# Ledger of designs, part 23: VH-VL binders against NAD kinase (nadK)

Target 1, 268 residues: NAD kinase (nadK), of Syntrophomonas wolfei subsp. wolfei (q0aze0)
Amino acid sequence: MKIILVNNRFKENTEKKAQEIAGQLSALNVEVIIDNGLDEPYAGTVDFIMVLGGDGTMLRAARRYGQRAIPVLGVNMGTVGFLSNIEINELAEYLPLILREEYSLEARMMLEVAVFQQQSLLTRVFCLNELLLRSNSPRMLSFALEISGQKLEPYRGDGLIVSTTTGSTAYSLSAGGPIADPQLDAFIVTPVASHIINKRPLVVSPEREISLHLLEEREAIIGIDGQIKMDFGAENRVLIKRAPHPLLMVNLKAKPFFTSIDRSLQRQ

## First folded at step 15 (VH-VL)

Design HH19 (from HH3 with heavy chain M55I)
Fold by ESMFold2, look of step 15:
Structure HH19 (fold): chain C 268 residues (1-268), chain A 123 residues (1-123), chain B 107 residues (1-107)
Amino acid sequence: as target 1 above (268 residues)
Amino acid sequence: EVQLVESGGGLVKPGGSLRLSCAASGFTFSNAWMSWVRQAPGKGLEWVGRIKSKIDGGTKNYAAPVQGRFTISRDDSKNTLYLQMNSLKTEDTAVYYCTTVPKYDKFLAFDIWGQGTLVTVSS
Amino acid sequence: DVQMTQSPSSLSASVGDRVTITCRASQGISRYLSWYQQRPGKAPNLLIYKASNLESGVPSRFSGSGSGTDFTLTISTLQPEDFATYYCQQSYERPWTFGQGTKVEIK
């Protein structure tokens, strides 16, 4: 069996723990690849991904590996988030389940984001939480949202968030969007500081395609999961659709989403 | 009330076939991992096989003595687990129990059991 | 395959006695051990999972302990309804295997 351990090279405690876990797995004849973010994603065949850290580290793992249909386990390293399943001090006891594939999977929808200049593809990226379109200047944006070719009335404000249900508890929530059950597949479209009173958050079928472009020249940015930034101008268009594959999250313990919503948000 | 009810047992000659059914109620069957466990008369318990839920991949695993002869299946629309038993041998004579395997943090214990159905393989 | 060996194979005890049943695995199984009770003519029912966790609805007179290869089931104050056969079972590695059973008879 071959496992990727994803950690954050900027957090020393995760690096030391990754080395320790890699040693334990190697003693069990498991081949281990450590991904601390320095190198390109490992391209070879792997059976399992273990993420050591918080939600941010999981977001990076999802972007790098989420389209490869590899089970991904979030292991909490101290700060409780929405994307971890077990605690680091429990890992040794759960290893037999992991190694014998005695776990359940939860599919989490991802976004496929394609940025164009006219019809030329400039970049394609996947994300677990959200795409943000925002102003990069003091002036508001004027932009168009199209859903499966249907043009909505123009938006005016600081920007727009297109999130998954998993992303509903991230930036979308702060901008006034609803908390969504992460087991649902949907887009959540949340305006950011809209100056148009009738622009409410929308919940949209995952089968739709969402397109955004500016209606006048402004400096804007596309943000991905709060971790990737791309310049965006009047010459650009972004197309958002459901990614071909969901992130396959491993569940070893039940995570009672609804009974813990308030407590989980206090810990963010 | 959570309930598992087995049926389909009976007398069959060596080389014959039987299909066992397990009707489930009182829980969300489509989310459950299900197992068969058997007990020869006067003997101990023996795991036969397990099927995961479809969302978890639907994976089937069998004990070596039944591999290639028995097939576990499920019909989530009818809340029913099945065991197709082919090429039966006298050593397959047992009470067959339908069980659940909790997916979360009971380390694969068998938590809910039916009352069993007797299969007798004899000439 | 992991072999599970129970001791004793049978025992007689009086109501009120403390009863201890042991289970030994042929290799380390961490805490991947469960205990079952089977009353005569009935299906087994789960008593203990993860070596020491009491299943819901099981009387507190039952307890389990151990890790690795050596495990015990204890009935602190034997009751008449505890007349049954008790099985341990490992879930560390397939095939999941049971001990041969311990029959508890009321003296």
Scores: ipSAE 0.624, ipTM 0.836, lowest interface PAE 2.1, mean pLDDT 91
Fold by OpenDDE, fold request of step 17:
Formats: C-alpha cells, structure tokens, sequence
Structure HH19 (fold): chain C 268 residues (1-268), chain A 123 residues (1-123), chain B 107 residues (1-107)
C-alpha cells in the first residue's frame, strides 16, 4: 500500500505529525509520500490520501489529486471545517479500517474550470469548492453569464461565484448562497454584490455548462477555492463544467451534514 | 421497525445448490453493508461473507470455506440480500443469518440480525 | 486468521450474580471486538461494540472492557433473561472470527 500524506508546510505542527504518521505507516510496511505543497504533485500511483489539517488543505489535495479516483480522508488538526471526517487523535484507532479498505466513500462533485485567451486554453483546473470572478477595482464588473448556451441578462456587480454543493458552505454561503446537501450534484451560481438587490442564486444541473466573459475592458480576477488567483480580462473566457471524476472522500465516522452545519453556523 | 427476514432454507443433497434471500425493511438498504453468518447445529457462529453497498464499490469478501462456492449479491430495488450456495457440503448445514454491518462508528459489528433460515445438506 | 478464545465455555450462575466472561485474541486487535448474546432458539443480538461501547437498547448491567488481546464482558447483576450463550467477535481483519461461545446456565 502507498499513501500520500498531504499537509501544510506553513503549519509546522502538521509537518511534524506527518512525519510521525509516516514513521508509523512505514513500520507497517506502507510506503508513504509527504506532500506539503512545496513540490509538484506526486505523479506515481497511490492507494490512499490522508489530508492532515483543515479545509484549505483538503481543497489543495483535491486540486492536486482529486481526478485520480483515489480515496481521500480528511483528518482534522484542531481547525473548524466541513471537509474532515476524523480527528488526528482518532487516526490510530481507525487505521486498521484504512489499511484493510473497510471504509465508505462519498463522491463529491468537483468543478472543471477552463480559462481561455480567445480560443486558446490558458489553464484548466479542477477544484472542490468554487470559481470566483470578481472585480480588481472598486468598480462593478459587467459580464455575460451563459448556461448551456442560454444567455442571461448582462450581470453587473462585484462578481460571481460558481460553486459545487460542497462549496455551498464556503464563500458562496457568505455571499448569500443556499446551503446545499453535499450528496447532491449541482452548480450553485451566487451573485456577489449585484446591482440588482434581489438577484437570486441559481441552482444549476451538473449536466450544464457555465461560461463567463467580461463585457467591458476592465481588469478582473479569477479565484479558485480561495487559493489560486489569476488575472482575467476582456479577452478571456472561463468555462465551468462538472469534473469528469468526483472526489472520493473517505468516511470512517458518521458525520451528519445538517447537524454539523447548524452547529458551525451558530458558532460564527 | 428495522427488520431482516431470511428465507430459502431447506433440505438439499450434497453437491446441490440453494439460494437464500434476506428481505430488509425499516432502513435504507442500498447504503448498508450486509453479511451472512451461519451457525451449525449446536455450534458457534461463523462469518460467511460480506458485501458493501454499491456506492462503496459493492466489494464482496468471503470466508475461506465458502470461497468459490458461495456468492453474495443484492438487489437494492427489492431491498433484498442473496446468498447463492453451490456445491453444497454436509458441513454447510447451518442456520444462516443475514446481518447489517454498520460502516461507521461500530468497528464492523453486526448490529441487526434476521431470525435465520435453516439449510440442511444431507444424503 | 485471528483466533478468539472464550473462557469459560460454560458457567452456572444464579439470578443476581455478577458474571464475567473473558475473550482472548491470538493477536492484537485493538478495540475491534464485539459481544453478542444468543438466547435459545433465537438470533444473536449485539451487546457491546468497540470493546466497551454499549449497544443502544442494551441494559446497563452489561459492560465490556479490554483492548489488544484480552477482553471482558461483565453482567453486574444477572437477570432471568440473561441465561444465554455469549460470543465475542473480532473485526480487526478478515476473516472476521467469533469465539466458541460461553453458555450461561441456571445454577
């Protein structure tokens, strides 16, 4: 068995823990690779991914490995989040289930985000939470939103979020988007400070495609999962689709989503 | 009410075949891991095999004594678990129980049991 | 395979007695140990999971303890309905195996 431990190099405690866990797994004849985000994703085949940290680390892991159909376990290390299944102090207890493949899987839809310069592909990224288009100035953006070829009225506002159901509890939530059941596959299109006061979020079928482009010569930014940033201008177009493969999240413990979200929201 | 009801047991000759059924009700069967456990007359319990839910890959595992002869399957549309038993041997004589295997929190304990169905393999 | 050995194979007790049954695994199984009760002519019922967790609906007079290789089921005050056969079961690795059982009989 080969396992990748994903941690955050900027969190020293996660690095230390990764080393400890690596040692324990090695003692059990498990090959371990530690990914702290410094280097390129490991290109070889692996059987399991453990994410040590919070939601941010999970998002990075998903972007790096989510398209490889590898089980991914979130192990929380003292943070508040929605993407971890067990606590770090529980890992040892659940390790037999992991090593013997006695775990459950939950498929989470990811986004495929393609950014174009005219007809040329600049980049393609898979992400678990959301794509954000926002103004890079105090001025509102004017952009076109198209869903499966259907052109909506021009949008004016600070920006727009296209989120998965997993991402519904992330930035989309802060922007007034609905809370979605992670077991449901759908796009959530949430306006960010629209000039139309009552502009409502859209819940869109995962079978549809979403495209965005600016209608004015302005500077904007594309944000992905709050971790990737790139410039976006009038010559650019972004296409969002359901990723061809979902993230396979490992469930070792029951974690009722709606109870958890209710608790989490009360704490904020 | 959560319930498992086995059926299909009976008398069969050595080398014969038999298919057991387990009807589930009162819970979301399609998400449940299921197992068969058998008990020879006057003897202890013996795990026969386990099948995961479809969403978890539907993986099947068997005990060595029945490997290659028994097949576990499920029809989620009918909330039914099956045990196809081929090449039956006298030592397969037992009460066969279907059980749930919680995939969370109970470390794979068998928490729900049917009443069992008797399979007798005899000449 | 992991071998599970229960002790004793049988015991006689009276209502009100404290009863202790032990189970030993041939190797370390952490807390992947469950206890079951089987009354005559009935299917087994789960009593304890994860070595010491009481299954919902099970009376509090039942308790489990232990980890690694040695485990114990305790009935603090034996009741008439507790006369049955008890089994331990390991789920640490496949094949999942049971102890040979302990029959609790009326003295």
Amino acid sequence: as target 1 above (268 residues)
Amino acid sequence: EVQLVESGGGLVKPGGSLRLSCAASGFTFSNAWMSWVRQAPGKGLEWVGRIKSKIDGGTKNYAAPVQGRFTISRDDSKNTLYLQMNSLKTEDTAVYYCTTVPKYDKFLAFDIWGQGTLVTVSS
Amino acid sequence: DVQMTQSPSSLSASVGDRVTITCRASQGISRYLSWYQQRPGKAPNLLIYKASNLESGVPSRFSGSGSGTDFTLTISTLQPEDFATYYCQQSYERPWTFGQGTKVEIK
Scores: ipSAE 0.892, ipTM 0.955, lowest interface PAE 0.5, mean pLDDT 95
Fold by OpenDDE, look of step 15:
Structure HH19 (fold): chain C 268 residues (1-268), chain A 123 residues (1-123), chain B 107 residues (1-107)
Amino acid sequence: as target 1 above (268 residues)
Amino acid sequence: EVQLVESGGGLVKPGGSLRLSCAASGFTFSNAWMSWVRQAPGKGLEWVGRIKSKIDGGTKNYAAPVQGRFTISRDDSKNTLYLQMNSLKTEDTAVYYCTTVPKYDKFLAFDIWGQGTLVTVSS
Amino acid sequence: DVQMTQSPSSLSASVGDRVTITCRASQGISRYLSWYQQRPGKAPNLLIYKASNLESGVPSRFSGSGSGTDFTLTISTLQPEDFATYYCQQSYERPWTFGQGTKVEIK
């Protein structure tokens, strides 16, 4: 068995823990690769990914490895979030289940985000939470939203979020989006400070495609999972689709999403 | 009420085949991991095999004595678990129980059991 | 395969007695150990999971302890309905295996 341990190099405690766990796994004849985000994602085949840290680390791991259909376990290290399944102090007792592949999986839809310069592809990214189009100035954006070829009325506001159901409890929520069941596949299109009062978020079928472009020359940015940022202008287009592969999140413990949502949200 | 009801047991000759069924009710069967456990007359319990839920890949695993002869399957639309038994041997004589295997928190304990169905392999 | 050895194979006890059954694994199985009760002519019922967790609906007179290789099922005060055969089971690795059983009989 080969396992990638994903941690955050900027968090010393996760570095140390990754080394410790690596040692333990090695002693069990498990090959371990530590990914602290410094280098490119490991290109070889692996059987399992453990993410040590919080939601941010999971998001990075998902972007790096999610398209490879590898089981990903979130191991919380004292942070608050929605994407970890077990605590670090529980890892030892659950390890046999991991090693024996006696765990359940939850498929979480990811976004495929393609950013174009005219007709040329600039970048393609898979992400777990959301794509954000946001003004990079105090001025509102004017942009076009198209869903499966249906052109909506031009939008004016600070921006727009296209999130997965997983991402519904992230920035989309702060922007007034609905909380979605993570077991549901859907896009959530949430306006950010629309000039139209009561502009409602949209819940969109994962079978549809979403495209965005600016209608005027403005300074804007594309944000992905709150971690990747790139400039976005009038010459750019973004196409959002359901990723061809979901993130396979490992469930070792039952997590009552709805019964704990209030508590979790208050802690953020 | 959560319930598992086995059926299909009976008398069969060595080398014969038999198909057991387990009807589930009172819980979301499609999400459940299921196992077969058997008990020879007057003997202890023996795990036969396990099938995961479809969402978890539907992976099947078997005990060595039945590997290659027995096949576990499920029809989620019918809330039914099956055990196809081929090339039956006298040592396969047992009461066969279907069980649930919680995929969370119980470390794979068998928490729900049917009442079992008797399979007798005899010439 | 992991072998599970229960002790004793049988015991006689009276109502009100404290009963202790042990289970030993041939290798370390952490807390991947469950206990079952089987009354005559009935299917087994889960009593304890994860070595020491009481299954819902199981009387508190039942308790489990242990980790690694040595495990214990204890009935603090034996009741008439407790006369049965008890099995331990490891789920640490496949094949999942049971102990040979301990029959608790009335003295």
Scores: ipSAE 0.882, ipTM 0.949, lowest interface PAE 0.6, mean pLDDT 94

Design HH19 (from HH3 with heavy chain M55I)
Fold by OpenDDE, look of step 16:
Structure HH19 (fold): chain C 268 residues (1-268), chain A 123 residues (1-123), chain B 107 residues (1-107)
Amino acid sequence: as target 1 above (268 residues)
Amino acid sequence: EVQLVESGGGLVKPGGSLRLSCAASGFTFSNAWMSWVRQAPGKGLEWVGRIKSKIDGGTKNYAAPVQGRFTISRDDSKNTLYLQMNSLKTEDTAVYYCTTVPKYDKFLAFDIWGQGTLVTVSS
Amino acid sequence: DVQMTQSPSSLSASVGDRVTITCRASQGISRYLSWYQQRPGKAPNLLIYKASNLESGVPSRFSGSGSGTDFTLTISTLQPEDFATYYCQQSYERPWTFGQGTKVEIK
């Protein structure tokens, strides 16, 4: 077995723990790679991904490795979130299940985000939570939303979020989006401070494609999972699709999503 | 109510074949991990094999005594688990139980059992 | 393979008695240990999982303890329906193995 440990590069304690776990796994004849902020994702094949940290670390790991269809376990290290399955102090006890491949999986839909400059692809990213388009000035944006070729009325506001159901409890929620069952595959399109006061979020089939572009010369920003940021202008377009592969999240423990929402949200 | 009902047991000669079935009801069978456990007359319990759910890869594992001779399979559309037994031996004589294996929280304990079906291998 | 050794193989007790059954693993199995009850002519029933967790619907007079290699099943006050054979089972590694069983008989 080959395992990659992805820790929070900004938290020294997670690095230390990664080293410790690596040692333990090595002693069990498991090959271990540590991604503590590698410039590029590890290119070799791995059988299992263990994420040490919180939701942010999971998001990063998902973007880096999620397209490889490899089991990903979130191991929480003292944070509150929705993406970790076990606590760090539980890892030792659950390790036999991991090593013997006696774990269940939950497929989480990811976004495929493609950003274009005219007709040229600038970047393509797979992400677990959301794509954010927002103004980079105090002025509202005017932008076009198209869903599967259907052109909606122009949006005016601070921005727009296109989220997975997993991401429904992230920024989309703060913007007034609905809480979605993570077991459901869907897009959630949530306006951010729309000029239309009661502009409602949209729940969109994962089979559809979403496109965004500005209708005026204005400075905007694209944000992905709150971690990637890039400038977005009138010459740019965003195409959002369901990623071809879901993130395969490892379930070692049952997670009472709906009963724990209040607790988790209050601590974020 | 969760229920498992085994069938297909009977008398067979050494070297013969038999196919057991386990009908599941009361739960989402397609998501369940399943196992076979057998018990020779007057003896203890012996794990035979396990099959994961399709979503978890459908992986099959067997105990050494039945490896290569027994095959576990499932038909999720029929909520049925199977045990194909080939090259049967006298030592395979046992009551065969169908069981569920929780995928998490119970560390792979067998939480639901059928009533069992008797397989007798004799000349 | 991990060998599970139960003790005693059989015991006689009376209603109301405290009964203790032990199970020893040939190697450390953490808490990957379950206990089962089997009445004559019936299928086994899960009593305890993860060494000490009581299965839903099981009377509180049953309890499990232990970790590593030594485990104990305790019946605090034996009831008439508790006369049965009890098995421990490890799920630490395949093949999953059972103890040889402990028959609790009426005195």
Scores: ipSAE 0.881, ipTM 0.949, lowest interface PAE 0.6, mean pLDDT 95
Fold by ESMFold2, fold request of step 17:
Structure HH19 (fold): chain C 268 residues (1-268), chain A 123 residues (1-123), chain B 107 residues (1-107)
Amino acid sequence: as target 1 above (268 residues)
Amino acid sequence: EVQLVESGGGLVKPGGSLRLSCAASGFTFSNAWMSWVRQAPGKGLEWVGRIKSKIDGGTKNYAAPVQGRFTISRDDSKNTLYLQMNSLKTEDTAVYYCTTVPKYDKFLAFDIWGQGTLVTVSS
Amino acid sequence: DVQMTQSPSSLSASVGDRVTITCRASQGISRYLSWYQQRPGKAPNLLIYKASNLESGVPSRFSGSGSGTDFTLTISTLQPEDFATYYCQQSYERPWTFGQGTKVEIK
């Protein structure tokens, strides 16, 4: 059996703990690959992924591995978020369930984001929480939103968020979007500081395609999961779809989403 | 109001077949992992097999004495677990219990039990 | 397969007594051990999971302890309704196996 351990190299405690866990797994004749962010994603076949850290580390794992249909377990290392399932001090006791595949899986919708320069594909990325379009200057943006070919009235403001239901508790929430049950598949489209008051957040079927482009020349950026940033201008458009594969999250302990909302939000 | 009710037990000759049913209520059956456990008269408990929920792959596992002869199945639209017992032997004489196996938190303990149904295999 | 051995196989005790039942696994099973009570003529019911966690609705006079290979069920103040057979069971590795049982008779 082969397992990837994903950690955050900028947190010394997680790096040391990853080495300890790798040693424990190796003693059980389990092959271990450590992904601390320094190297390219591991390309070989893998049976399981353990994410050691908080939601940010899970977001990186999802972008790197989420389209590969590999079970992913979030292991909390101090800061409680929305995406961890067990505590680090419980991991040794849960190993028998992991190694014997006695666990349940929960599918989480991901976004497929394609950015174009005129008609040419510039890049394609996948994300778990959201795409952000925002102004990169003091001036507001004027931009167009299309949903499955249906053109909405133009937007004017600081930007727009297109999130998954998992991302509903991230930037979308701060911008006034609803908290959504992560068991639902949907897009949540949330304006950021809209000048036009009648632009409400939208909840959109996961079968739709969402397209954005600027209506006038302005400096803008596209942010992805708050971790990837790219320039966006009048020559660009972005197409957002449901990703081909969901993130497969492992559940070993019940995670009571609704009763934990306030506590999880306060910790971020 | 969580309840499991077994039925379908009775007398059958060696080599015969029976189908047991377990009607579930008071919980979301389609999300549950389910198991059969049996107890020969005056004897201890023996695990028979487990079926995972469909969303978790529907995997079925059996104890060696019943492998190839017994089949666990489920009908989520009817909230019913089944045990098809073929090629029955006198050693299969037991009370058969339907039980749940929690996916979370309890390290696979059998937490909910029915009252059982008696299967007697005798000539 | 993991074999589970209970001791004693039978015991007699009076109401109010402290009763201790032990369970030994043939290999380490961490805390993948549960305890069940079966009253005469009734179905088993879960008492303890994860070696020491009390199932909801189970009286606090029941407790469990142990890890690895050696486990104990304790009834602190035996009651008349505690006349039953008690089983330990490992869930560490399939096939999941039970101890042979301990019959507790009220003297």
Scores: ipSAE 0.669, ipTM 0.854, lowest interface PAE 1.6, mean pLDDT 91

